# Designs tried in a protein design chat: VHH binders against p49116. Part 314

Target 1, 238 residues: p49116
Amino acid sequence: EGPLLSDTHVTFKLTMPSPMPEYLNVHYICESASRLLFLSMHWARSIPAFQALGQDCNTSLVRACWNELFTLGLAQCAQVMSLSTILAAIVNHLQNSIQEDKLSGDRIKQVMEHIWKLQEFCNSMAKLDIDGYEYAYLKAIVLFSPDHPGLTSTSQIEKFQEKAQMELQDYVQKTYSEDTYRLARILVRLPALRLMSSNITEELFFTGLIGNVSIDSIIPYILKMETAEYNGQITGAS
Below, E stands for the ipSAE of ESMFold2; O stands for the ipSAE of OpenDDE; V2 stands for 0.75 times the mean of E and O plus 0.25 times the DockQ between their complexes.

## First folded at step 25 (VHH)

Design ra31 (framework vhh_ozoralizumab_d1; at its last look DockQ between E and O 0.59; V2 from the best seeds 0.00; counts 0 for: unsure alone 63.2 < 65)
Fold by ESMFold2, look of step 25:
Structure ra31 (fold): chain B 238 residues (1-238), chain A 121 residues (1-121)
Amino acid sequence: as target 1 above (238 residues)
Amino acid sequence: EVQLVESGGGLVQPGGSLRLSCAASGFRFEDYGMYWVRQAPGKGLEWVSYISWDSKYTLYPDSVKGRFTISRDNAKNTLYLQMNSLRPEDTAVYYCATHWSTPLSGSEDSRGQGTLVTVSS
């Protein structure tokens, strides 16, 4: 059958609240992160291979990998989001929490280490100048991970992941033929995604989303979300 | 200062309908997703619906999906909840909200004062 992804899956345009407030607050950060999460979920459910796996399998896959998809999205959209500014605001907020004794020192250390790992991942992706096609295939490789517990259809999931890997390889070899080791450099970044804590990502970016419900618990509803037909400003542009 | 004012609650028979409104001020309403949450007597808060800033995405828990419809009018800074086929278990105080505050994020609760919906014969 045809390619795993089409050009429509390469498009990944994040629209931010505008203008950015003079002082970042939890509402701006949570709204920005929510937009990225919904864009990522909309992207995933639009993939024919994902649709073919069925609703229960889809929910299980996304519960297992949403944080990795979100982290890839942060790296891809870091400039549009002004992610460095958002992370700096979070760090400042955490320092105030220590001053007010709102969190334990051990928890603050864990959160700060996570922020540093996130920053390092985003910096490494920026240094490699990862393009939109490469991000789309990396997200597909992460989405179709067959080794998570509780999955059904693991053979089919593995076939889809291998197809994403093959298509990424073909793309890189064609587009970056002068750079013999680009694929290897890209793929060695992926293990860092497994080190990201979804619990800490929720605390950093998703406080109070949908009445203080965890991302894990809302995944089934996000995958069933009702979508209005979007005819963005880019459509029909001269 | 963020202000949210709910209205439209009341007493209604099972199977009836109500439309709730939430007037928003003190922030750029058109840039933020909005929520309806409810609290039944003696119970905790339960989310009821979500709508994205541009109305592109709407979410509902299974308890209300197909019966409730969230909408917004960004020109009027107003959020709506159309509630149809009401049941006694929908009896609650309904709030509109922008988010929940946590110790890590440190903001106050952006929830309104609420409007009471009572569904009984």
Scores: ipSAE 0.605, ipTM 0.806, lowest interface PAE 1.5, mean pLDDT 84
Fold by OpenDDE, look of step 25:
Structure ra31 (fold): chain B 238 residues (1-238), chain A 121 residues (1-121)
Amino acid sequence: as target 1 above (238 residues)
Amino acid sequence: EVQLVESGGGLVQPGGSLRLSCAASGFRFEDYGMYWVRQAPGKGLEWVSYISWDSKYTLYPDSVKGRFTISRDNAKNTLYLQMNSLRPEDTAVYYCATHWSTPLSGSEDSRGQGTLVTVSS
């Protein structure tokens, strides 16, 4: 059996709204986040192993890990997104637009802590200087996580995760042969993703999606979407 | 200030067609995904279509898939919704919307005033 990922899965190019406004409003932030979400999900769709699991299993996997995928995407695209500026803007908007009837003091604290965790995670990834291949494999490891409740085909999912891990190991060994602990340093970042609340991420970046439509509810539609780009990726991968 | 003005609604018989338009202003329309949402009498807000900034992506719920088509003309700052094979259950006020309204953004409305679509024999 061929590799889990190909070079086509390494490409992860996010296009931002242009030009960046002087003042980053919520509209800009939400649009940017939406684009990243779509890109992340379409990336997952482009993996043959992902398709092999079937639509129901695919949907369940993405529902379980979309926050982690999204966060990895934030880290990977932090420069092009000017993520630090976006996060600062979010904080400013939170401070300026607090509605006590919608957000309690405790909730505000939780949100601020979440923003801090996001920033720290992205900074940590930047310090490690993670490359495109490593991000691709990390996303695959996160995507093919068998330990989420309610999943079917867990044995197959585990196999794919193992394959992703092995390919990452091989890549790191080959590319960074002098750094014997690089793989371990990279993998120990993954637990931080599980500490992040999907609800808070959704609130920060996606609550404006179509009248409080949840990411959970929209995922099946995104995964069913047929685009020329998707078709091109399938034909190119074949 | 973001302005959205919907038009094209009216009375139509079941099986009929309508084309809605939304004129957008106050922001760079070509950079943002747009939505159509609707609210039927006594019901909550329901999304009916999404189109990405570059028209590369379109989304429909199962309730309207195959019947409704969202499109946009960025040069005219206009969003469209072609509605075919209309059903009585499609009766609602239809709104053009952005995703800029969040709990964090306060009470800002991301919708226009809406246009009424009535499907009745």
Scores: ipSAE 0.751, ipTM 0.878, lowest interface PAE 0.7, mean pLDDT 90
ESMFold2 (binder alone), look of step 25: mean pLDDT 78; pTM 0.792

Design ra32 (framework vhh_ozoralizumab_d1; at its last look DockQ between E and O 0.61; V2 from the best seeds 0.57)
Fold by ESMFold2, look of step 25:
Structure ra32 (fold): chain B 238 residues (1-238), chain A 119 residues (1-119)
Amino acid sequence: as target 1 above (238 residues)
Amino acid sequence: EVQLVESGGGLVQPGGSLRLSCAASGFRFEDYGMYWVRQAPGKGLEWVSYISWDSKYTLYPDSVKGRFTISRDNAKNTLYLQMNSLRPEDTAVYYCATHWTPSSPEDSRGQGTLVTVSS
């Protein structure tokens, strides 16, 4: 039992390539996005409730929601990533693709609509001043969504989601006691995440990955990735 | 200009080991994740391993997990692949690569080093 998330799950520190280049390129964008993806997957894997679901269920769950987790991460890290600058660079690249007749008008419209929805979502989260605790619980609600087709153990997933919702409610009521509607305003933003296309997210942020490797195809390997943490110094001496 | 130079390939018997090296220049190596990919004769590229910029995360497909180990030395701008328990199916040209999006797979990797596993 105990809380769904610990304080270690609230810390979400994204380290960007430094310094930021004068002219953004696909290498910088893909590295930045990859760091966010790995941070998000490391975060998800570290949750005891997630570990309790078993490897097959974990893979299915993350395949269904990785884009939503990634989008929440973009919103949470928008300032440190300079996301508005990255999106502007992507838009400029799309204009060049039109001039070179590389994409259809329908595809460009789809991609531009996606960028606009992403910007709108990130702006709405920033206007609400969503804090790190709120982001952690929102990510948990998104992660433990029983609604995705093909999932097993949906009853247990739903119970974990309800626990995340309860803990978010408790946090918001205690921390924002004068703002009666804050929880409702936060939760009504979540449906927009279901409108984000994983295919377009890959095109926008992961086109620099080798060839046409999809994030969906590497999810099982990311969930099994080996992780090393530095200590700075060895503290075992007496 | 980005330059990637692979070395350490050769002929080995099944069950043998090789250590590949990749010397990198022309970019800030310490800021970017790195890949090993391979291409068997007449086949497309397949990824073999990934390591994050700070070595915190490493990824392997099932075909090599437990047999191959990726590592990097950011002070020397060098990427490594330790290959153990080699199988004939591992025969390929091995390339290191960075994150970039040229239209051709050749633009995303070095010139390669040949590994041949044969009895």
Scores: ipSAE 0.636, ipTM 0.824, lowest interface PAE 1.4, mean pLDDT 85
Fold by OpenDDE, look of step 25:
Structure ra32 (fold): chain B 238 residues (1-238), chain A 119 residues (1-119)
Amino acid sequence: as target 1 above (238 residues)
Amino acid sequence: EVQLVESGGGLVQPGGSLRLSCAASGFRFEDYGMYWVRQAPGKGLEWVSYISWDSKYTLYPDSVKGRFTISRDNAKNTLYLQMNSLRPEDTAVYYCATHWTPSSPEDSRGQGTLVTVSS
């Protein structure tokens, strides 16, 4: 059958709007987040095993784990994104713009705690110095999680997850042979992802996305995005 | 300040075509995904198309898929919407938009251009 992931799935390059403005507005944050979300979902879409599950199952999987994938993406791209700066900006916007009109004290606390969790998770991943292969396999393990309610083909999903885990294990043993407990240290980070609220993540990063459409509702469309012909604009800078 | 100016709307018969344009200024247009949204009389805003910053990806709801085509010219800071096979239900004010919320309309869309599809 071959490996679950190939070297092509290791590459995870996020392109940020450039240059970063001195003042990060909501528009910048949303665009950056959108790019990461699209990159994450399209990464999933590029995995043959993911495709083999069928459209309905694919959609269900992504709906269930998009927040975790997104968060792993944040961690992986934290430096390129200047995530700490983005999070600080989000906090400022929440306090200065949204707080005045819509958020209760309790809600603010929840949001702030969520931001803290995000930051801590990303910091923890940075401390572990997770590499691109490890991130790819972690994302695969998260993606092919059979324990979400309402999933079909759970046996197959579980097989894919196991395959991801095995490949990760092999990689870690090969690459980090002197660090016997690295795999365990990496995997023990995954539970933190399940503690994060997708709703709050959506509120923080995706306010106003496609006319207030929820990430859950837009996921099928994202997975079906049409690929346009390259027109050379991607290489342009002004 | 973000400025979006839509044009190209008008009266057209069912089955007809229109091409909308949006001139963008006040931000780095080339760095941002863009949207077309519309508001029919008595209805709320509805998104009708998305295009990524690099034009690599486009997105359409089922209601317009196959009929509408979004495109952009970053060099001209212009967004386009080609509308074919227009239907009466496509009658609306069409807006060029960035990431938008009802609470922040000033930074989200322009004044709009009216498209009327009628026999």
Scores: ipSAE 0.484, ipTM 0.787, lowest interface PAE 1.3, mean pLDDT 89
ESMFold2 (binder alone), look of step 25: mean pLDDT 81; pTM 0.815

Design ra4 (framework vhh_ozoralizumab_d1; at its last look DockQ between E and O 0.54; V2 from the best seeds 0.00; counts 0 for: pae E 2.1 > 2, grease 24.3 > 24.2)
Fold by ESMFold2, look of step 25:
Structure ra4 (fold): chain B 238 residues (1-238), chain A 119 residues (1-119)
Amino acid sequence: as target 1 above (238 residues)
Amino acid sequence: EVQLVESGGGLVQPGGSLRLSCAASGFRFEDYGMYWVRQAPGKGLEWVSYISWDSKYTLYPDSVKGRFTISRDNAKNTLYLQMNSLRPEDTAVYYCATWYTGSSPEDSRGQGTLVTVSS
């Protein structure tokens, strides 16, 4: 009955490995991406509405949407991550793989198209100047998507999504009162997230995480992950 | 060059405890997540635990959750694994790693430390 998100859910600060290595490599890229994934999962777990859905529903929901959440995180953190530099390093690696004949031409085309769509999405979000509140509500809208196959509690998930949409609308109207169409321009960007392939995202960013196993298979472990924040609260440690 | 030196293994009875250590050098230990992996006799590598660079996040497979605790001391470049309630199925050589692909022990890992759990 209270607001879906509070100010604690708006804070989304990513810390990168520092300094950036002279030459980017898969280890640095995977560490950087893993930090964003864990930050995104910590964010989702902290939402009271998410907690209310129960463990099995939570796992199913995140399996359905983790790539959309991750992609929104990439867009939100693109500058602090130096995402353009990371993507350029990935493209250079792909070009070397072509010269060594390690990948099929069809796969390379799929991966390059994905990189282009990711760049376009991030650029469009930057041009709209999406703020931290708007990102938080957009992430909630994609998290509480009731139309994914195999979900239980779809009516309750739909209610939470509607609440996220209402709170986004209220925020945009109050903060951007002179821009009547801002909400519509923002929401039109969401369908592009469904075009992002989780398989290709794993190849680009998650080689070497937990034995290079699919993110889908480790979602239950990530959702159960222990954090210093929760551990400190339980033990009373500061 | 990355160097990882595991220690603390030994023979222990079922239900016992051991604490493993991993001394790291040759890279900025404080910037990267760390793994414990194990290899049982005649078996492949199995992920056992993960800890983030700043210790904020720890992950465990169901086989060890609640029994094993990963930790790190970034000031000492040392990774730890506290193993409690040990079972015969935990018998393996334990390795620490900076990066684990799951296909081969090609990471910069040491010789490992043997843990034997036997009555």
Scores: ipSAE 0.484, ipTM 0.759, lowest interface PAE 2.1, mean pLDDT 84
Fold by OpenDDE, look of step 25:
Structure ra4 (fold): chain B 238 residues (1-238), chain A 119 residues (1-119)
Amino acid sequence: as target 1 above (238 residues)
Amino acid sequence: EVQLVESGGGLVQPGGSLRLSCAASGFRFEDYGMYWVRQAPGKGLEWVSYISWDSKYTLYPDSVKGRFTISRDNAKNTLYLQMNSLRPEDTAVYYCATWYTGSSPEDSRGQGTLVTVSS
């Protein structure tokens, strides 16, 4: 069979709301996060191997790894997103909540530690100067993780993961031939993703979700999102 | 200040159609995904449609899929919901919505428009 990923899967362009406001409000943060989330999930959806697993398995995989994919996306898009500014804004909003006595001391600590972990991870990735191909393969490795509980077709998932790993290895050897330990340095970053709480990530970036909606609950719907190009929508000037 | 003003609600018979509109102001409408949500008497809020900032993607729950169509006109700062094949269970106050701030619920949705589906 052909490669797991093609050049089309390397492209990962996040479009931010423009212009960035002087004061980053919750709406801006949530919208930005939503765009990244959708981009990440739709990226996964565009992979033939992912499609081949079937809808149920696809959904289960994304439910299991959305936080990791999202975090990799944050790292990859950190500059475009001005992630440091977003995180600072989140902290500021958190301070307001503290002042209103809405959070316990323990919760504050957890949230702040999570923010720190996110920053450290993104900074570490930046220091490694991870390129678009490497990010694509890392996302694939994370996506096709067979070790999540409750998954079906684990053998096939594992095969896809191995394929991603092999392709990454080949790419790194070809592109960074003088750096024999680059692959190892890159892969060693992946465990940090598993230490991050999806619940806290959701709280930080998606607190403004409408109703009782959770990321977990909407994942099946996001994966089934329809294109609206021909639905008679007016996007132009009237 | 964010303002969302819904209109187009009313009484309709089962199987009928309505078109809701939402006029948005006080923020860059074209930058944000928008939602329709509804609240039936005695029930909680239920989202019924989503449209991305660029109208590239729409999302519907199974309860309204195939019957409702969300659209937007960014030039007019207006969100729409075409509701076809209406059912009694669609009776609710419908709100135009975006992300809420937690501190200001008014920023998340408008005053709503009542849709009553009854024989």
Scores: ipSAE 0.274, ipTM 0.668, lowest interface PAE 2.1, mean pLDDT 89
ESMFold2 (binder alone), look of step 25: mean pLDDT 80; pTM 0.807

Design ra5 (framework vhh_ozoralizumab_d1; at its last look DockQ between E and O 0.68; V2 from the best seeds 0.00; counts 0 for: pae O 4.1 > 2)
Fold by ESMFold2, look of step 25:
Structure ra5 (fold): chain B 238 residues (1-238), chain A 119 residues (1-119)
Amino acid sequence: as target 1 above (238 residues)
Amino acid sequence: EVQLVESGGGLVQPGGSLRLSCAASGFRFEDYGMYWVRQAPGKGLEWVSYISWDSKYTLYPDSVKGRFTISRDNAKNTLYLQMNSLRPEDTAVYYCATWGTGSSPEDSRGQGTLVTVSS
């Protein structure tokens, strides 16, 4: 049929709470992260290939990959989010938690190592100057990953991933024709996403939720969420 | 600093309706997502609804979808929950909530308003 993604899937604009508080806090960090999560889920839901997989498959797929999509979103939006400032505030909070004896040294080491891996990933993507088209296809490759355990329809998911890979290849070859190794350099960064712990991502960015809500538990409801400005139709009315 | 004050609870018959309100202060309400949680007697907190800062996204668990409607008025710093077709299992203390602002998650909710659904 047609291409896997359209131009509407390349647009990925994150709006931050404003103004930034004098001292970054859990309230601001959780809102910022939630906006990115909802933007990422809205993006995934809008893809016709994703819609074609059916509701149960969609839920299983997003449960398996939401953290990887979220991490790609962090890298793509790192500048507008002031991500380095947010991570520095989290590091300072963790160091204060040691002084107050609230966390074990082993847990803090795990969390700090995760933060360093996240910073390394985001820096590597910035160094490659990944553009919006490339991010959209990378997110599609991550979304349509057939190798996660427990998925159904893996043959169809694999076909969609191969289509995303082909379209990324065609885009890179056309747009960056002088850089023979750009596609390879981009693709070798994807395995690092599997090193990111969804448990630690929730602790870093989503610790402000009450009612024992985890991201995994709300995925079905996020995928069914009601939206007012789906595909930009409402913004055209001004 | 964050202050959330719920109102509008009461006693209603099954099938009845109530509208809950939450007056918010001490933060920029218009910049933050809000949600409702409830606690039935002897049970933990249960998520009931969510609305994004700009009202673009609303979420409901299956237990209340189609019966409850969350809304907000950012100009008045007020969150609402319209509850229709109430059932006895909706009996609970209802709290409005936002993201935690301190080390304690309780800093992010009000004192609650009691809803009792009974003949």
Scores: ipSAE 0.662, ipTM 0.844, lowest interface PAE 1.3, mean pLDDT 85
Fold by OpenDDE, look of step 25:
Structure ra5 (fold): chain B 238 residues (1-238), chain A 119 residues (1-119)
Amino acid sequence: as target 1 above (238 residues)
Amino acid sequence: EVQLVESGGGLVQPGGSLRLSCAASGFRFEDYGMYWVRQAPGKGLEWVSYISWDSKYTLYPDSVKGRFTISRDNAKNTLYLQMNSLRPEDTAVYYCATWGTGSSPEDSRGQGTLVTVSS
């Protein structure tokens, strides 16, 4: 039995709309977020272990953890995305909604707290200087979480998660041998992901989905996206 | 201001074909994923198709998969929908769309083009 992840799963290249506008509009934010979402889901799809779970289980897993994967992606791609600028823009857009009395005080607080949590998480990850391999394994650990309700094949999922954890441990020991507690410092960040609301994330980054479409509802379709002929590279050609 | 103008709709018999076009302006078309949605009389908006900014990915619901093909020409700022094997249940106003604004979802799509499939 081979490793859970290969070097191909380490690559996580997000292509942003270019050029960045002078001020970020909702369309830019949504497009950027969508690209990250699709990249994250297709990354998951590219893992043999993920495929081995079957379509129904795959879909259920992604539905359960898309917000966490997305958030890890935000952290990983924070510089490329200019995440701080995006978040500032989101806040500015929220101000418009506030001005129009579309949001309650409590809702505003919830949204702003969520933005703060996102920023803090991403900043914490940046401070740890998490590399591409570590992110890949962290995403795998998050993806193969057996503790979500309604999942099938939980024993197999748990095995995959353990495998991800072991591979991460081996990597960290090998790469960061002088930092004895690096693994622990990295893993202790994961609980923060569970504190973040998927609904609020969706509202902030994906507002204006066509019709009544939700991220949850489109996940099965995203996982089944048809790929054009371009050398089989998911994140390749510009 | 984002502008989307659909065209190509009309009356067609069951089994027939139509090609819809959408002219986009007011934004960098080549940077954005695009969508087709439709609304049948008395029904809500239905997702019809998606194409990524670079055309590497397309998305179809089962209802139209194998029959509809979305494509784009970024040089012309144009989105297309080839509709084959049309069915009466495909009768709807078809809209070209992108991500909307939080304040006005209708700003994300054009005025639409009517497709009527009837014998």
Scores: ipSAE 0.024, ipTM 0.481, lowest interface PAE 4.1, mean pLDDT 88
ESMFold2 (binder alone), look of step 25: mean pLDDT 79; pTM 0.798

Design ra6 (framework vhh_ozoralizumab_d1; at its last look DockQ between E and O 0.51; V2 from the best seeds 0.48)
Fold by OpenDDE, look of step 25:
Structure ra6 (fold): chain B 238 residues (1-238), chain A 119 residues (1-119)
Amino acid sequence: as target 1 above (238 residues)
Amino acid sequence: EVQLVESGGGLVQPGGSLRLSCAASGFRFEDYGMYWVRQAPGKGLEWVSYISWDSKYTLYPDSVKGRFTISRDNAKNTLYLQMNSLRPEDTAVYYCATFWTGSSPEDSRGQGTLVTVSS
């Protein structure tokens, strides 16, 4: 079989709303987060190995790892997103909510700690100067994790993960031949992703989903998003 | 101030069609994904369609998939919802929204337009 990832999977370009407003409101934050989420999901579905697992397995994988993928995306796109500014805005909004909704001290602590963990993770990745290929392979390793409960085709998932790991190893060896421990330094960051709460991430970036809608519940739909090109849904003259 | 104004609602028989419009102002419409949501009497808000900022992607729940079509004209700051094969269960107030929810103080939602599907 060919490689797990191609050069097309290395490209991960997030387009932000422009210009950035003086005051980052919830809409800006949510739009930015949504774009990243969709980009991450669509990246996943563009991988032939991912497609080969079938819809049910695909959905289960993404449900299990969307937070990790999203977080890697945050790290990768931190500069383009001005993530520090976004997080500061989130904190400010949180403070307003605390005053209005009487959030418990424990909850505040949890949320603030999560924000801290996000920042630390992103900073750590920046310090390592992770490149686009490395991010792609790390995302693949995270995506094809066989250790989540309830997964089917775990043997195949594991094979894909191993393939991702091998390709990453080869890449690092080739590209960073003078740094014999780079691979280890990169991989050792992955456990931090598992310590982050998907619920809190959802609350921070996706607060206010309609009704009982959750990221978990909309993932199948995101993966099935259709292109609007055929329907000519872009109407009117610019 | 963000302002959304929905229009196009009305009474229609089952199987009929309506086209809703939403005029947006007070923000950079072209930068944001847009949503249609609806609220039936006695029920909560339900999203019925999403379109990305660049119209590249659309999203529908199973309840309306194949019947509803969301579109937008960024030049006109207008969002559309073509509703075909309408059913009585589609009866609701329909809102244009810039976020997944219409209940947050930070959310932008208009006054809505009533769609009644009845024989």
Scores: ipSAE 0.350, ipTM 0.715, lowest interface PAE 1.7, mean pLDDT 89
Fold by ESMFold2, look of step 25:
Structure ra6 (fold): chain B 238 residues (1-238), chain A 119 residues (1-119)
Amino acid sequence: as target 1 above (238 residues)
Amino acid sequence: EVQLVESGGGLVQPGGSLRLSCAASGFRFEDYGMYWVRQAPGKGLEWVSYISWDSKYTLYPDSVKGRFTISRDNAKNTLYLQMNSLRPEDTAVYYCATFWTGSSPEDSRGQGTLVTVSS
């Protein structure tokens, strides 16, 4: 009975397009978000417990939780992404769209409320100074959620989630021994992820990705993606 | 101004191979993921492959997986698609794109190169 996660699952390094444009655009935002999505999916499928569930269960789990994993990734990488700058640019664009009557006022209200919830979530995680180990276990707790409709192997998924919770508890107790309430403060942030709309996340971050089709429809292909370790490094040939 | 120029299409027999190229200019090619899409007669655009900016991730639909290989040379600003074991169903105009939007596909793609698989 090995640990659910190893040290390789704690490493979560996002590389941004460089340089950041003086004026943010949909292309930069979509590329940045796509990099985070692929990093998150690569992370999930590298977990032995996830691999043990089989392809159909993997697809069902990721379809159910990809937005929550993505949102945790946004919080974890908010500084390197300059997320506050990206969200401010989106807000300014939406406010101009109201002035020009280009979008429905009700839809714009929904999107603005979502942005506010996202900003609040990311700020709360930053205030708690959540570390990389804690993020890895929180992502595992979210990934192995047994109560989504249509899942098979629910009992096994629940056992993996319990293992993630126990390993987080052990880590927090050892690393933050003087902070008795840290685990509880971290875990109470998870319900906020349930407030995030996958449709609005796609609208904010994934316009232009593969024909504006839902992320849900391409998840089986993302989970089968081929990974090339050596091609991810720039080598000087000339 | 983003410019994408496809080449390498032609007529080929079933089971044959072709290599498509896409020359890119007007943007920092090395920072962005790239797509191949195709349009068969009587059908809409269908994605065929994706490669991340650093070539670390590649994606294929089941219809071409194992037969097609996407690659890129960031030093030459060039995207490639190696197509093996070609079938008549692969007949289409092939486009490269930096991203694909359903609202205006031509804004994010090249002019296309025709691949015909017959006989």
Scores: ipSAE 0.577, ipTM 0.804, lowest interface PAE 1.7, mean pLDDT 84
ESMFold2 (binder alone), look of step 25: mean pLDDT 80; pTM 0.805

